# Ledger of designs, part 1: VHH binders against Serine/threonine-protein phosphatase CPPED1 (CPPED1)

Scores and structures below are computed, not measured.

Target 1, 314 residues: Serine/threonine-protein phosphatase CPPED1 (CPPED1), of Homo sapiens (Human) (q9brf8)
Amino acid sequence: MSAAEAGGVFHRARGRTLAAFPAEKESEWKGPFYFILGADPQFGLIKAWSTGDCDNGGDEWEQEIRLTEQAVQAINKLNPKPKFFVLCGDLIHAMPGKPWRTEQTEDLKRVLRAVDRAIPLVLVSGNHDIGNTPTAETVEEFCRTWGDDYFSFWVGGVLFLVLNSQFYENPSKCPSLKQAQDQWLDEQLSIARQRHCQHAIVFQHIPLFLESIDEDDDYYFNLSKSTRKKLADKFIHAGVKVVFSGHYHRNAGGTYQNLDMVVSSAIGCQLGRDPHGLRVVVVTAEKIVHRYYSLDELSEKGIEDDLMDLIKKK
Unless a header shows other numbers, all headers, positions and changes below count from the first letter of the chain; antibody chains are not in Kabat numbers.
ipSAE, averaged over its two directions, is called F for ESMFold2-Fast, E for ESMFold2 and O for OpenDDE. V2 adds 0.75 times the mean of E and O to 0.25 times the DockQ between the complexes of E and O.
Where letters were taken out, [cut] stands.
Atom coordinates printed by the task and the answers are left out, and those that the model quotes come from them; centres of patches stay.

## First folded at step 4 (VHH; framework vhh_7nfr_2)

Design s02 (from b6c with S31E)
Fold by ESMFold2-Fast, scan of step 4:
Structure s02 (fold): chain B 314 residues (1-314), chain A 118 residues (1-118)
Amino acid sequence: as target 1 above (314 residues)
Amino acid sequence: QVQLQESGGGLVQPGGSLRLSCAASGFTFDEYWMSWVRQAPGEGREWVSSISQDSSEKYYADSVKGRFTIARDNVKNTLYLLMDSLKSDDTAVYYCARLYWGRSFDYWGQGTQVTVSS
């Protein structure tokens, strides 16, 4: 079921906006505040990965359910509550049309229904959610299930942009949809400049880069050099300070000029040394401060005092 | 240079036990999932078992589940396969392999022969 069919548990984006944060009430600075970022719960990946066959949908995902339930429980216990919980793509593992996709989707919906209703969910599409080469049909399926694939919203004077990064990776089967996002993005970046937003922050599934802007093309984990440079330059010109992504299943990133690229490791399958975890992101008038927490540490100890002290209003 | 070197294979009777080892060098061993893959005479490669970086996650092929145990020692950069209740069908060359996104397995050892026969 969609969020409407489930009784409005998810704060789904519609009409390229998020109703949980009405722009007319959120355009002025009301910080500091914080939010929680997770990436790649990707139900089905751990077992598929372990067998050496990531092309199938994975026939077991109980571990991902437990990890995502632990994440939800940790978030629900935080005081004060975070402004929202964003999931940076790859919600499930099974690609469109693959076995286990429906079952993985329904299990994730069930787990996410446990998120405190006071904490809006912000859902970002990943390649497994819409396909490595998206079509109008796979995009429409995602939008019906989870909400718009790209949209903007305001929180306390800060502009948040959610992008469908698959249009940057391979738009060959939906060039008109890619063009529509490009035009929309240019408009949103113009609004960011005109309104002098406190910060502009971007969420997209695929990282611009993993370590540096000039790194070689990976052909999977980073956007092509030509594409990432064009996007980074647009972001820098508009005053975007940070891009948050998943996809890599490891913590990574770097800085290009005044733009930070932050890659967050997974709630689900880990491909490096990082624990299963969540990123805490604190937004102050002057800066954006973030830190990755293991699920166990966040569950047991909560957020460290040095970060929480930043949200105290003067 | 990435190197994986298996040892511990040999001839055993049905119902016997063997411990395979794989010595890894040339990379940060504790950053990678590791696997055992076997190839029986005249057959294709069959995945046997995989282990996560910190040993928190272990997976087994249905044919070996309950009989084989995968383990690793990140201090010694060594992967293990403990094989109990061996059957004639377990006869194969056993390969140590490193899991890699986009290529399934990117590095393989030379293999170690396991023969289960009376």
Scores: ipSAE 0.396, ipTM 0.749, lowest interface PAE 3.1, mean pLDDT 91

Design s03 (from b6c with S31N)
Fold by ESMFold2-Fast, scan of step 4:
Formats: C-alpha cells, structure tokens, sequence
Structure s03 (fold): chain B 314 residues (1-314), chain A 118 residues (1-118)
C-alpha cells in the first residue's frame, strides 16, 4: 500500500474488516444508535435511462452530482452524527471498461470527500461497479478504488455484513472468488450465532426479493428463487434480522419468517414514484426501525422526533 | 390494458408551433418515466425527449433542445410535447413511449404525423 493511497479519507475496508470500528471496542452492546443508508447514486444513469439506452456509459451526470452533494450536506447537518453512511452499490453507471467510468468515479470521490470525517463511509459493490458477470480483474479494480467487496464490522454489539451479491447473480467467470465469499459468510454467520450479537444486519446490492420470497424470478432486480431461498434460510438460521439492498431504484421489500428484506430507493435515477432520498435506520436493543426520507425532507426538517427519541431511550 | 394514444400532429409551416398530446391508460401513469420518440420517412427511430415521474427531470436530444418542451399532467394521465420553431427536419411520425427497465421502451402509441412544409 503506498502512502498516497493510505491517505484516502474513505477509510477503505481491508482484510475483510473496517478499521473505523475496531472489533475489540465494538463487540458489546453500546446502543441505541442510528446510521444512514443510500443507494444507487449511479452517476450517468439519468441521462442514459432517459435516452432508452442504459448500456451506454452515460455522458452527463450533473444532476446526480447535485443530488449526492445534497445527500452529503443533509447527513453532515444531523445531530447527533450517524454512526456511518452506507451506500448500497451502483456508485457509478459506466460498467468496467466503458466510456465515462473514470470521470464518473473521480467526480463521486470528490463528492464523498465532503462527508464529515466523524462519519465513516461503508461502500457496497453493485453490478455497475464490478460488472453483471464479475471477473478477478473487475473485483480487484473495485477493491483498489473503494475497498474490499465483502467484509464485516461491529458497531455497539451489532454485526454488519457487506456482501458482493454479483457472485450470487453470475459467478461463472470467477467461481473461486464466489466460493471464498461463501466460506467467509458461513464463518461470519457462525460468529453471529456463537457471540449472541444484539442484531446481525446484511447489506448487499441485489435484493433477495422485491415483495415476497416466493415471487417469480425477474432475471435482473431480484436474485433467483433458488438462490434467494438458500441465502434467506442461512440468514434466518444465524439470526439475521434485516437485509438492506438497492438496485431496484424504488422502495420495496417484505418479510419472510423473521427476516425483513428492505429495498431502498435511489439517491440518483428514480424508476418508480419515490423521491430521491436516504433511509434513516435506528438500531435499538429490541428492534430495528427505519424510514425513507426525500433529500428535501431530510435537508429541511432533519429526522423526525419519534425516531430520534428511540436513540435516547434504553 | 396499457394504451398510449397520440394526438395534435398535422401540417405546419417552418417556424410554426404544434402541441402533441398522449393519453395514457391501463397503468399507474405517475409511476413511469415517459418519452417522445420520432421516426422520419426511411430513417430509424430517434429519441426526442424524456420526463421523470414528477417532472423534476427533463432531457432533450441536442437537435430539439431550446425548441421543444416536454410536460406531463399526472391528474389527467397525459404527456405533452410543445414544439416551437419547427424545421423541415422535424418532419416525422411522433410516438409516445413508456420507459421500462430491461426493455428500454415497453409500450408505444400508434404515432401522430408531423409534417413541416411550405
């Protein structure tokens, strides 16, 4: 690691962990607390979507810059500060090797550098970040640019797992990397069971499902029925309470047994009727409570008192 | 069933104006981005303009930027294209189209003919 790379403000996940939250200090319940979740800033998508050709790299993204700057400004104004800001994948639109990718990446880095240093940034890979069919090369590019594609960290007795869901979508070009994540995930879920964590929470780009576990395969927005059931059952067995995802550019989700699937709409391009926004997630000893806010709502009014009161109560 | 029906086309002189309308039915109109796409005689389809669900985002092809305005009325389930300073090159059949992920445009109207001629 060069000194110049080590000086980055993102505090990139490395060694399958996040240095901003040392496990030794975070393994015991220290809540309640909250964090902010965004998804799909996806610089370049609005213009590409508007033309009916989403396969181009998107040659215009000024709107996405403004929206993401508004999101960062809103987050920086929150009191108390959120524990972290997680982005659930599709950071930029241009896929690996496509035009505008470098420019979109540098613009997003610039915007994200404005996040308050006290608020660690947690980055999840999406299909546009690594490719619909990832390779060792596209995974390595992501890890060099943004940090590890999958990792775990602890905050106040809660275990957070970040997964590369592209290995579940199509691992055909990197089966050994998919196998490595599977083994690592089984280890993390075992730790969740053995250490009696207060909660276990998963972040991944592609939703398990959009409405119900038994829904038909979409072939793009949800994981295949066989894959989603296998993952959901593993999560339920380990005591995972919720999976947060992006990808769908609409708010969606449902509950399967004791597992909540929460699909959060986009900071960037909206494909449904939701406003550009962020999700506030409050973690108490008993429950996880969340609410989607438009960027304007969060900027103008902040977080509603009913959610903030949960942080003050034990 | 999803239906898109255009109206407002016609013959107009260069420099003139037309207002196209597209009546939408059979779906939740305010859930979707909507677009105008045109096809000149003997040419392929050319994207003209798109509008987001709440009208906060509007995009135009360079050839029409500053001359055309896209708008929608979510209460009336209607998409509009206001065309000013029309040129002979704007002569085409204009289609209303619904933007849909995975298929780009999944539903199209029957089209309305715009002819710009002296």
Amino acid sequence: as target 1 above (314 residues)
Amino acid sequence: QVQLQESGGGLVQPGGSLRLSCAASGFTFDNYWMSWVRQAPGEGREWVSSISQDSSEKYYADSVKGRFTIARDNVKNTLYLLMDSLKSDDTAVYYCARLYWGRSFDYWGQGTQVTVSS
Scores: ipSAE 0.279, ipTM 0.693, lowest interface PAE 4.0, mean pLDDT 90

Design s04 (from b6c with S31Y)
Fold by ESMFold2-Fast, scan of step 4:
Structure s04 (fold): chain B 314 residues (1-314), chain A 118 residues (1-118)
Amino acid sequence: as target 1 above (314 residues)
Amino acid sequence: QVQLQESGGGLVQPGGSLRLSCAASGFTFDYYWMSWVRQAPGEGREWVSSISQDSSEKYYADSVKGRFTIARDNVKNTLYLLMDSLKSDDTAVYYCARLYWGRSFDYWGQGTQVTVSS
């Protein structure tokens, strides 16, 4: 642990930025590069899921610890090292105020401490991290523990935006915080247009959609039709190429105009038929290419040559 | 139309064994976690065991660990509970249940009676 981690185990996003990537050094194209995306380690969910009552916070999570440790070990041995490791929300299962939340949080911090210090962590809030209906109090708790709930950072000429999607789901108890994010997002998207960033990429926990922009409201796994269309149109207008999300515990997604919606399956509990895994995301000047790997595949074989060849200067 | 149909219950003496089966139809069986839940006379429902889609993960209530084994056959769309070293306290109606979203059981069978007595 470095002295710069005062009061915590990670470099936290603060002031709506991530200090690991100073804007003055990262505003110009310096790709290609790649990063690793995981979602929903969600310590406690497998046991809670298995009992049919996922509201109780889950009193057993050793399997999630082992899976997340395997993920960290796989990431640490990659060569060259990924630019960062992003976790797309639902870090732990226990909702704010629920039993086991503190213990799940401390165990996840311990596991994440093993991530190579040269690989910055990017943490996205999920509904279990701040509540299905967030409050100023639950947002403050998240920010104190993990860092800002929304922020932006630049890597090699690419703008990354991290959004708190719970404000889109139900802002009824914190409408001023939702309005602040909306204003901040419009400003960031304006910057993306003005600076002609190489790419703009969004991370948020709840998917815009699971298959298509016009799909019916799920009332849990996707954002409402009116909300998703407004956000998608804003993203497209600003040149955003892809939105990455978790929440669904299955691989899913689709394309709306030139915007890709990518839903990544979980490190932890699986609700579909996907293996526990991680997504490798390669960013080139022309395109963003990604592929989901099981933890076993990535641990045993690393990243396939066709993806790694994309990051070589040619 | 989702259907879950249990069988294999009966009367058995303490220390005996039973094998429960649950035939599933009307959905993609290998997409879902499946569970066994029991209800003893005059008591609420008690979760017994759950199994993941590919059988890689299995969980048991402390009261049955080491005595019961959950299994599934995705080709036959059938869930099993192998019950060894049965005790009088295992007397209950045993239900096959489908887990949905991890929040609750959305479909239940009619149940099969297990009675452990002399």
Scores: ipSAE 0.315, ipTM 0.696, lowest interface PAE 3.4, mean pLDDT 90

Design s05 (from b6c with D30E)
Fold by ESMFold2-Fast, scan of step 4:
Structure s05 (fold): chain B 314 residues (1-314), chain A 118 residues (1-118)
Amino acid sequence: as target 1 above (314 residues)
Amino acid sequence: QVQLQESGGGLVQPGGSLRLSCAASGFTFESYWMSWVRQAPGEGREWVSSISQDSSEKYYADSVKGRFTIARDNVKNTLYLLMDSLKSDDTAVYYCARLYWGRSFDYWGQGTQVTVSS
């Protein structure tokens, strides 16, 4: 990162790539390695949800600031440092055009500025970031603020794909943008097959499913059955091993034909029994191993030896 | 079957105090945010306070900040509202409610009447 990009305003994904990982240096297997995944810091949601009215923009978010600061501090203490920190959508609570959106955004940028400069940030869009029904305008605003809504990057021979799952939920106001992502995705999956990537991993905000591919439509927390099956089949045929998502504010997931669906609970507002936390993801030549840690566990004890030993093995 | 049963309401003079309790059964109480909601005669429901699963997060309506305290006992499956410096405007039926991701409360108690009158 240049001196102009220093000071906590992270380098944004542009041109459907992430400059922090130059392809010429990252296309060959150089693992094992690990990264940290967080989801739904969603500044404003705790107060909004507590009132029983999630449609307000959330006029208080000090607790989400403290939780996200704790997450950043825990990540910064890890040794060796993770390859990157990915946030799987719903960065802030206030929808496009709603009160408190600007203030929530500036506070999140300030908190993320404290992430160690050696640890690139990977940002995934959620429904609160772009809108439940995205438009060209809301997508452009997101891209201006945070970087591209979908892109790919390589780390040590592994292909990572970041998708805008709102196009799968409701593309009715931007069908051409949805078609552009579909064409781009098919091209990336073809590249994964042709270049014999060690693994292909997908990040998207909305889970394909919460427990099973055949589960009923939730109409909010999972993609529709027809959509999730089409995407899962595309991923399986291209050799994608795992999809990581947020959105559900609870740990969940399952397996469909050797494709793992992993739903991570929130840094911010919790809707189930899970603590506020982060997921540690270890990538080896043979497998992807992950574990959810509470913020307290990770900050006090770090990563458990059984996971770290996987990184020490060649 | 999910049940929420409120108690502790009554008649109290302005400046007085009351402690409301809500006994919960039929679900994993410690896994849910819990709230107090009130309804004054002739008015709609007004959210009063909410508490997270582990009590680390507590929120209050501006009208009650500094006067009311929400608490829970996950061993006893009981939610509390400690009401100090009561005002005539606090007169309402107070409901215990379970928060649900659906932008609403999915279960309510029967309510307990609080009357603040001189």
Scores: ipSAE 0.189, ipTM 0.651, lowest interface PAE 4.8, mean pLDDT 90

Design s06 (from b6c with W33Y)
Fold by ESMFold2-Fast, scan of step 4:
Structure s06 (fold): chain B 314 residues (1-314), chain A 118 residues (1-118)
Amino acid sequence: as target 1 above (314 residues)
Amino acid sequence: QVQLQESGGGLVQPGGSLRLSCAASGFTFDSYYMSWVRQAPGEGREWVSSISQDSSEKYYADSVKGRFTIARDNVKNTLYLLMDSLKSDDTAVYYCARLYWGRSFDYWGQGTQVTVSS
């Protein structure tokens, strides 16, 4: 355990893996289990959105602090404890180089320190974390602050892949880093096939699509049609069941062949009509079942019995 | 001094069209991404569209995709927004903005009013 990990964020990913889940103990099916997924706490966005000033509107984030604290408190009260808590990108609003970035980062670290140490934190990079057009410098800053931008880990026979989707959106300033992720991903997908994993699950910030694989390019909220089809086909051939994303600040998604695309709404700023919330994801030997909960619902009532029964039936 | 000056707003009927212009001065225009951002009455600012330095990349908000076209003339230092099939929901003050980083902006115009009514 490093001092930085103990004082800030627990279990940073390093060397393209997550030490909280040693591979030799996690390669065989040990389910069922569940985990919690949140997206876009994005400290600073509520004020930026309300004032319409992207440069100055990010100077307050008290609401995002309260919402994220509520999320952490709700998660800590769950029994049994979730296997991990994943945040699907856009941790803070301030882009690399912006004045409020350091303050937003320190406040998020403080809030995340309250997560029960028995619940590993899995961090996914978003466009606000590394830039819409990442550079070697912005990627290195993210990795120093939060851990690796892409990595894999195993939990109870299930392979989890965390991808830096900004390399798919615009790799023009770091083509070698994009190429490195592509080669690494192909290797991980080959391992998934060869080892006959129970399931393979992908986390990335930008959705492949919002409703359908054949939908038009949005140029921001979804990956380009050529890119999403290429990735979806790779995932399907490797046995990936589901891709979880944030970015859209609304619940959305669809199914392409046997691959589910699940877009989770935000802990922080909502751009649609969904409540601030978290997604509960239950992994059984046969299927992956998930449901979005408002922060109030999860805080007050916990997880509904129909989902909890799936966990208790082993 | 960096200056951005919008023009071309006005009153238009639903289904109509408008062309907004933004005259830029005080900086090397062809070295920056440029954007349009709008603010509807009682709402926060909403990013509408962005264009790369050489027009090779164009981005649009979901709400305007297929109806609006962003363009630029680097010889004239002018940014354009061509707005087709206007809806009442497009009523807003439209701002020209210089992209600093991602969707963060360092310079803004004073805005031009677009009203879609009747």
Scores: ipSAE 0.000, ipTM 0.120, lowest interface PAE 17.6, mean pLDDT 87

Design s07 (from b6c with W33F)
Fold by ESMFold2-Fast, scan of step 4:
Structure s07 (fold): chain B 314 residues (1-314), chain A 118 residues (1-118)
Amino acid sequence: as target 1 above (314 residues)
Amino acid sequence: QVQLQESGGGLVQPGGSLRLSCAASGFTFDSYFMSWVRQAPGEGREWVSSISQDSSEKYYADSVKGRFTIARDNVKNTLYLLMDSLKSDDTAVYYCARLYWGRSFDYWGQGTQVTVSS
């Protein structure tokens, strides 16, 4: 199925893998390369936020459509093409069972259908996609619509892990699903160590932290202190270099030991002073370099030469 | 500690203009969406307009589009509503409100009465 197909508007992850990147062809270092990261298109949030009723599902989202179309157009113009385009959760605003959810979903599918077929889509679940407290039913709905909620894939010797961070926030209604992800994650991290991957990179919707590992619990924008420390330690011991997240609608993050926490601002509704934008992530053999671009900057000028020169290293 | 104080309401004839101000204190004003909400006698609350932190995004109720303009001054911690071509239906108490994620407006001003009548 192609990214343009209504039932396959993107390369759906299935069986905890992404078919667009066959592991047998991607296990050796073949970099440098780059990918594009966006977060929180969250169709419906701008209106819901502005009216003070964030639970209603948001009854207008034309601005989010225009912004996401601009993002897709900017990405499609890039040369060379990015290896993939990842969306770090909160695809739509309307939570499971809320008004406007179906309409927001169909509009996002329509916009994403315009992504160049050569650029696989990697979709991460957010709290609005599966609920603040996920259930087997809300997870199943997400998987039917968008693909697996957690999975791994390899690109040029680099392991990418997509996690459902809602199991870390509140697994009380689906403890068996949380346990399954925990076991799967431990297996993937073991594989990363055994295969001596060039890098391991994690995508999850909720940040481990916004500024530092020891920061106070926010109860919404960061994972609890006990949870974030356990996850960070697991990642560090497996050689994970960076975690990319959305959720905060502002650029943020910090470093804990050798692990970078990168919080990327939104394509859609902004809660800080950042422009609507996308993050360009360059992966070299030695390091991962990234930079946030406004949609206008990326559309008008593309990627700056200092980043592109890293991709052209001989 | 959070305080919102409106001013600028009054009596005006149909077709007239008013400028409402809201002085904010006790919080980082430039970190929040700010809104104007009105309540006419015997009616429920009606959202009027909202403005993003940096003024890049402005939203208006259909009933006021093209007539009202929302603005903010982050240096002075002040929110504004410029109301042109006022109609009798615009008669209401106008509230300045701070928007907070995952909740309705968490802080409200005392309101300022706008009466459009001849």
Scores: ipSAE 0.006, ipTM 0.411, lowest interface PAE 9.4, mean pLDDT 89

Design s12 (from b6c with E57D)
Fold by ESMFold2-Fast, scan of step 4:
Structure s12 (fold): chain B 314 residues (1-314), chain A 118 residues (1-118)
Amino acid sequence: as target 1 above (314 residues)
Amino acid sequence: QVQLQESGGGLVQPGGSLRLSCAASGFTFDSYWMSWVRQAPGEGREWVSSISQDSSDKYYADSVKGRFTIARDNVKNTLYLLMDSLKSDDTAVYYCARLYWGRSFDYWGQGTQVTVSS
């Protein structure tokens, strides 16, 4: 490996865009293509959760390092290379100001620098990254460390939107930042509709819902009923086909109208029966097809032929 | 109706061994992390060990690390705690608990008494 490769740099979103995908080159359909989605590497959570002390920031995360390294190695071996690797929030476990946050952050940076430089990273903020109740300071810290908390980018005629879902959960300490995202989102959705994008896809940490739009509020794992319905209706009106989220540490989701809610289980700590894994998402002109893979399956066997055949221009 | 039933406690001399079992029913056992928590006379509850759904991740309190082994049988819906090199300070009621989220154990067994004579 060269010195430049050894020193690897993330693709940070800046100015509400991702420079790795210049809009001028990405406005027309150039699919099919695929990307890889992971969620909740959340360095520190396995030990913290197993001991019942999720407030201390977690003092062990060697297992999460190994799992995330396995994920990166599996992704780097894929041929053709995925267009990008998105992490749907909760990058580390330690909340802003908590012990182990700096150490967890530096370890995750080291692991992510091993991602092939031809595969841009798309980083989504989670509640552990900016706090359950974000402040201007916690948002600024995230943006300095990882890049913009919300932004858009285009790939081959498809619009991707990354949202800071913590503004939907509790904006009480930063209402002006929530208003800014709301206005920006309405502008992006208008652009999607006016430009007749092939697809519009949303990434946010907190799921709209886990099974159904009308389900009861969980008060943690899903957005409130009033909020999820308002967002879902906005997405549907703009032609958004799918929302991808993490947060739940289990595979889940459902469909409301023609909008799919897809909740992906974790690279790190599992709270259900799913293996540690990654989601492969294939984008064709007609549809979006996805499948969750265990890290072992993806590293040993790669992507199954039925999904790869969708990527071939047959 | 979730039920957790512990067994295998008893009297043992220091340096001895015991195997605790927890029979689970009324839920999809293989979908949950499971834990052992103990409570000594006059003390609060102390977390002992946890195991992931597929046994790939196991965690232990520093006080028991290297002496206790947690295991599960998802076909039998049973959680185990194998305790070696028992010490007088291991004397406690041992509870099987289902871990839901964070510090939340949503279901507990009745407990099984372990007494290590000094």
Scores: ipSAE 0.006, ipTM 0.470, lowest interface PAE 9.2, mean pLDDT 89

Design s14 (from b6c with S52N)
Fold by ESMFold2-Fast, scan of step 4:
Structure s14 (fold): chain B 314 residues (1-314), chain A 118 residues (1-118)
Amino acid sequence: as target 1 above (314 residues)
Amino acid sequence: QVQLQESGGGLVQPGGSLRLSCAASGFTFDSYWMSWVRQAPGEGREWVSSINQDSSEKYYADSVKGRFTIARDNVKNTLYLLMDSLKSDDTAVYYCARLYWGRSFDYWGQGTQVTVSS
């Protein structure tokens, strides 16, 4: 929680929690409310992608700056203000140790400083933020720059869990860190059951699946079949209703039993037909309702009345 | 079945122009970034240019900037490369390619030969 480092403009998760939402004030249902979800601003990817060499750090990212500034401006204009703005990983494109990483990071920090101070930022790590195969060093770098890679927080009786999905993809260089997250997650899911939270919601960068729990392994965009089934079963047992992810740069997802997998398309580089956009997520006592908005649509028209009416319903 | 078919190559004198076309079928063309990649005699493959889904983003290799223009027609499912001020160093087989994460280019055409010589 280094206010000095951040100037108080966004809050870093520390000690596996987010100080912007003190648990003692947020443990009881106080909804309905809403939050904004973005994914993959990924400064540098558009240029790198265009060359067919996504392993380079991307030496141009002016378009990603403009898109992310438009996202921030759209969010700042919303009334009532969203409870928080979550970014579901791949904050920048340049992998740890690659050229342009420092410059991309500083540019993203500058853009994110423009977010209204009343709207806390929730930052999720992606593979480009900590490496496809994370190490203790890359995790430590992320935590110094952006805050804890996994943590929990409460808002109005709802438990939010932020997970480092790279430990599920390839923990071979940091098995003790993976084990620590596994133990912590089991504890958080136990708390969710014991406290009878209104909802439990998970944010992680890599989707469990893109369409179906039984789909084939993609080896990049989805978690392996054995891993996603184990996680989905843990989430279902604890009463988790939805997992939100990025990574795919397209809107996707499906439902397994009573668990929704929601893959949100990118603020930055688009790999399908979706526009650059943000997802509006409304949390009511009964259900979680969400809708993807293009940046232009959200900037010009705001949130549609059918969603906003859910927030007015007690 | 995904197919990419190039046309428009040939022999041209230095300073001349050519227009390459790539007819795409078997996939939702307007959902993908498309690229041109070339291979000169005795050299590896070199990326030339890429275009996003709606033509709002275009990128070029430094060697071709200001001389080549990439374009697409999503109604006709066709990718184009307009080549002006051709140089002997532009002599290569030109491939149409589809951009895809995890494989870089997952589908390639058969290529079309461009020869710049007197």
Scores: ipSAE 0.327, ipTM 0.718, lowest interface PAE 4.2, mean pLDDT 91

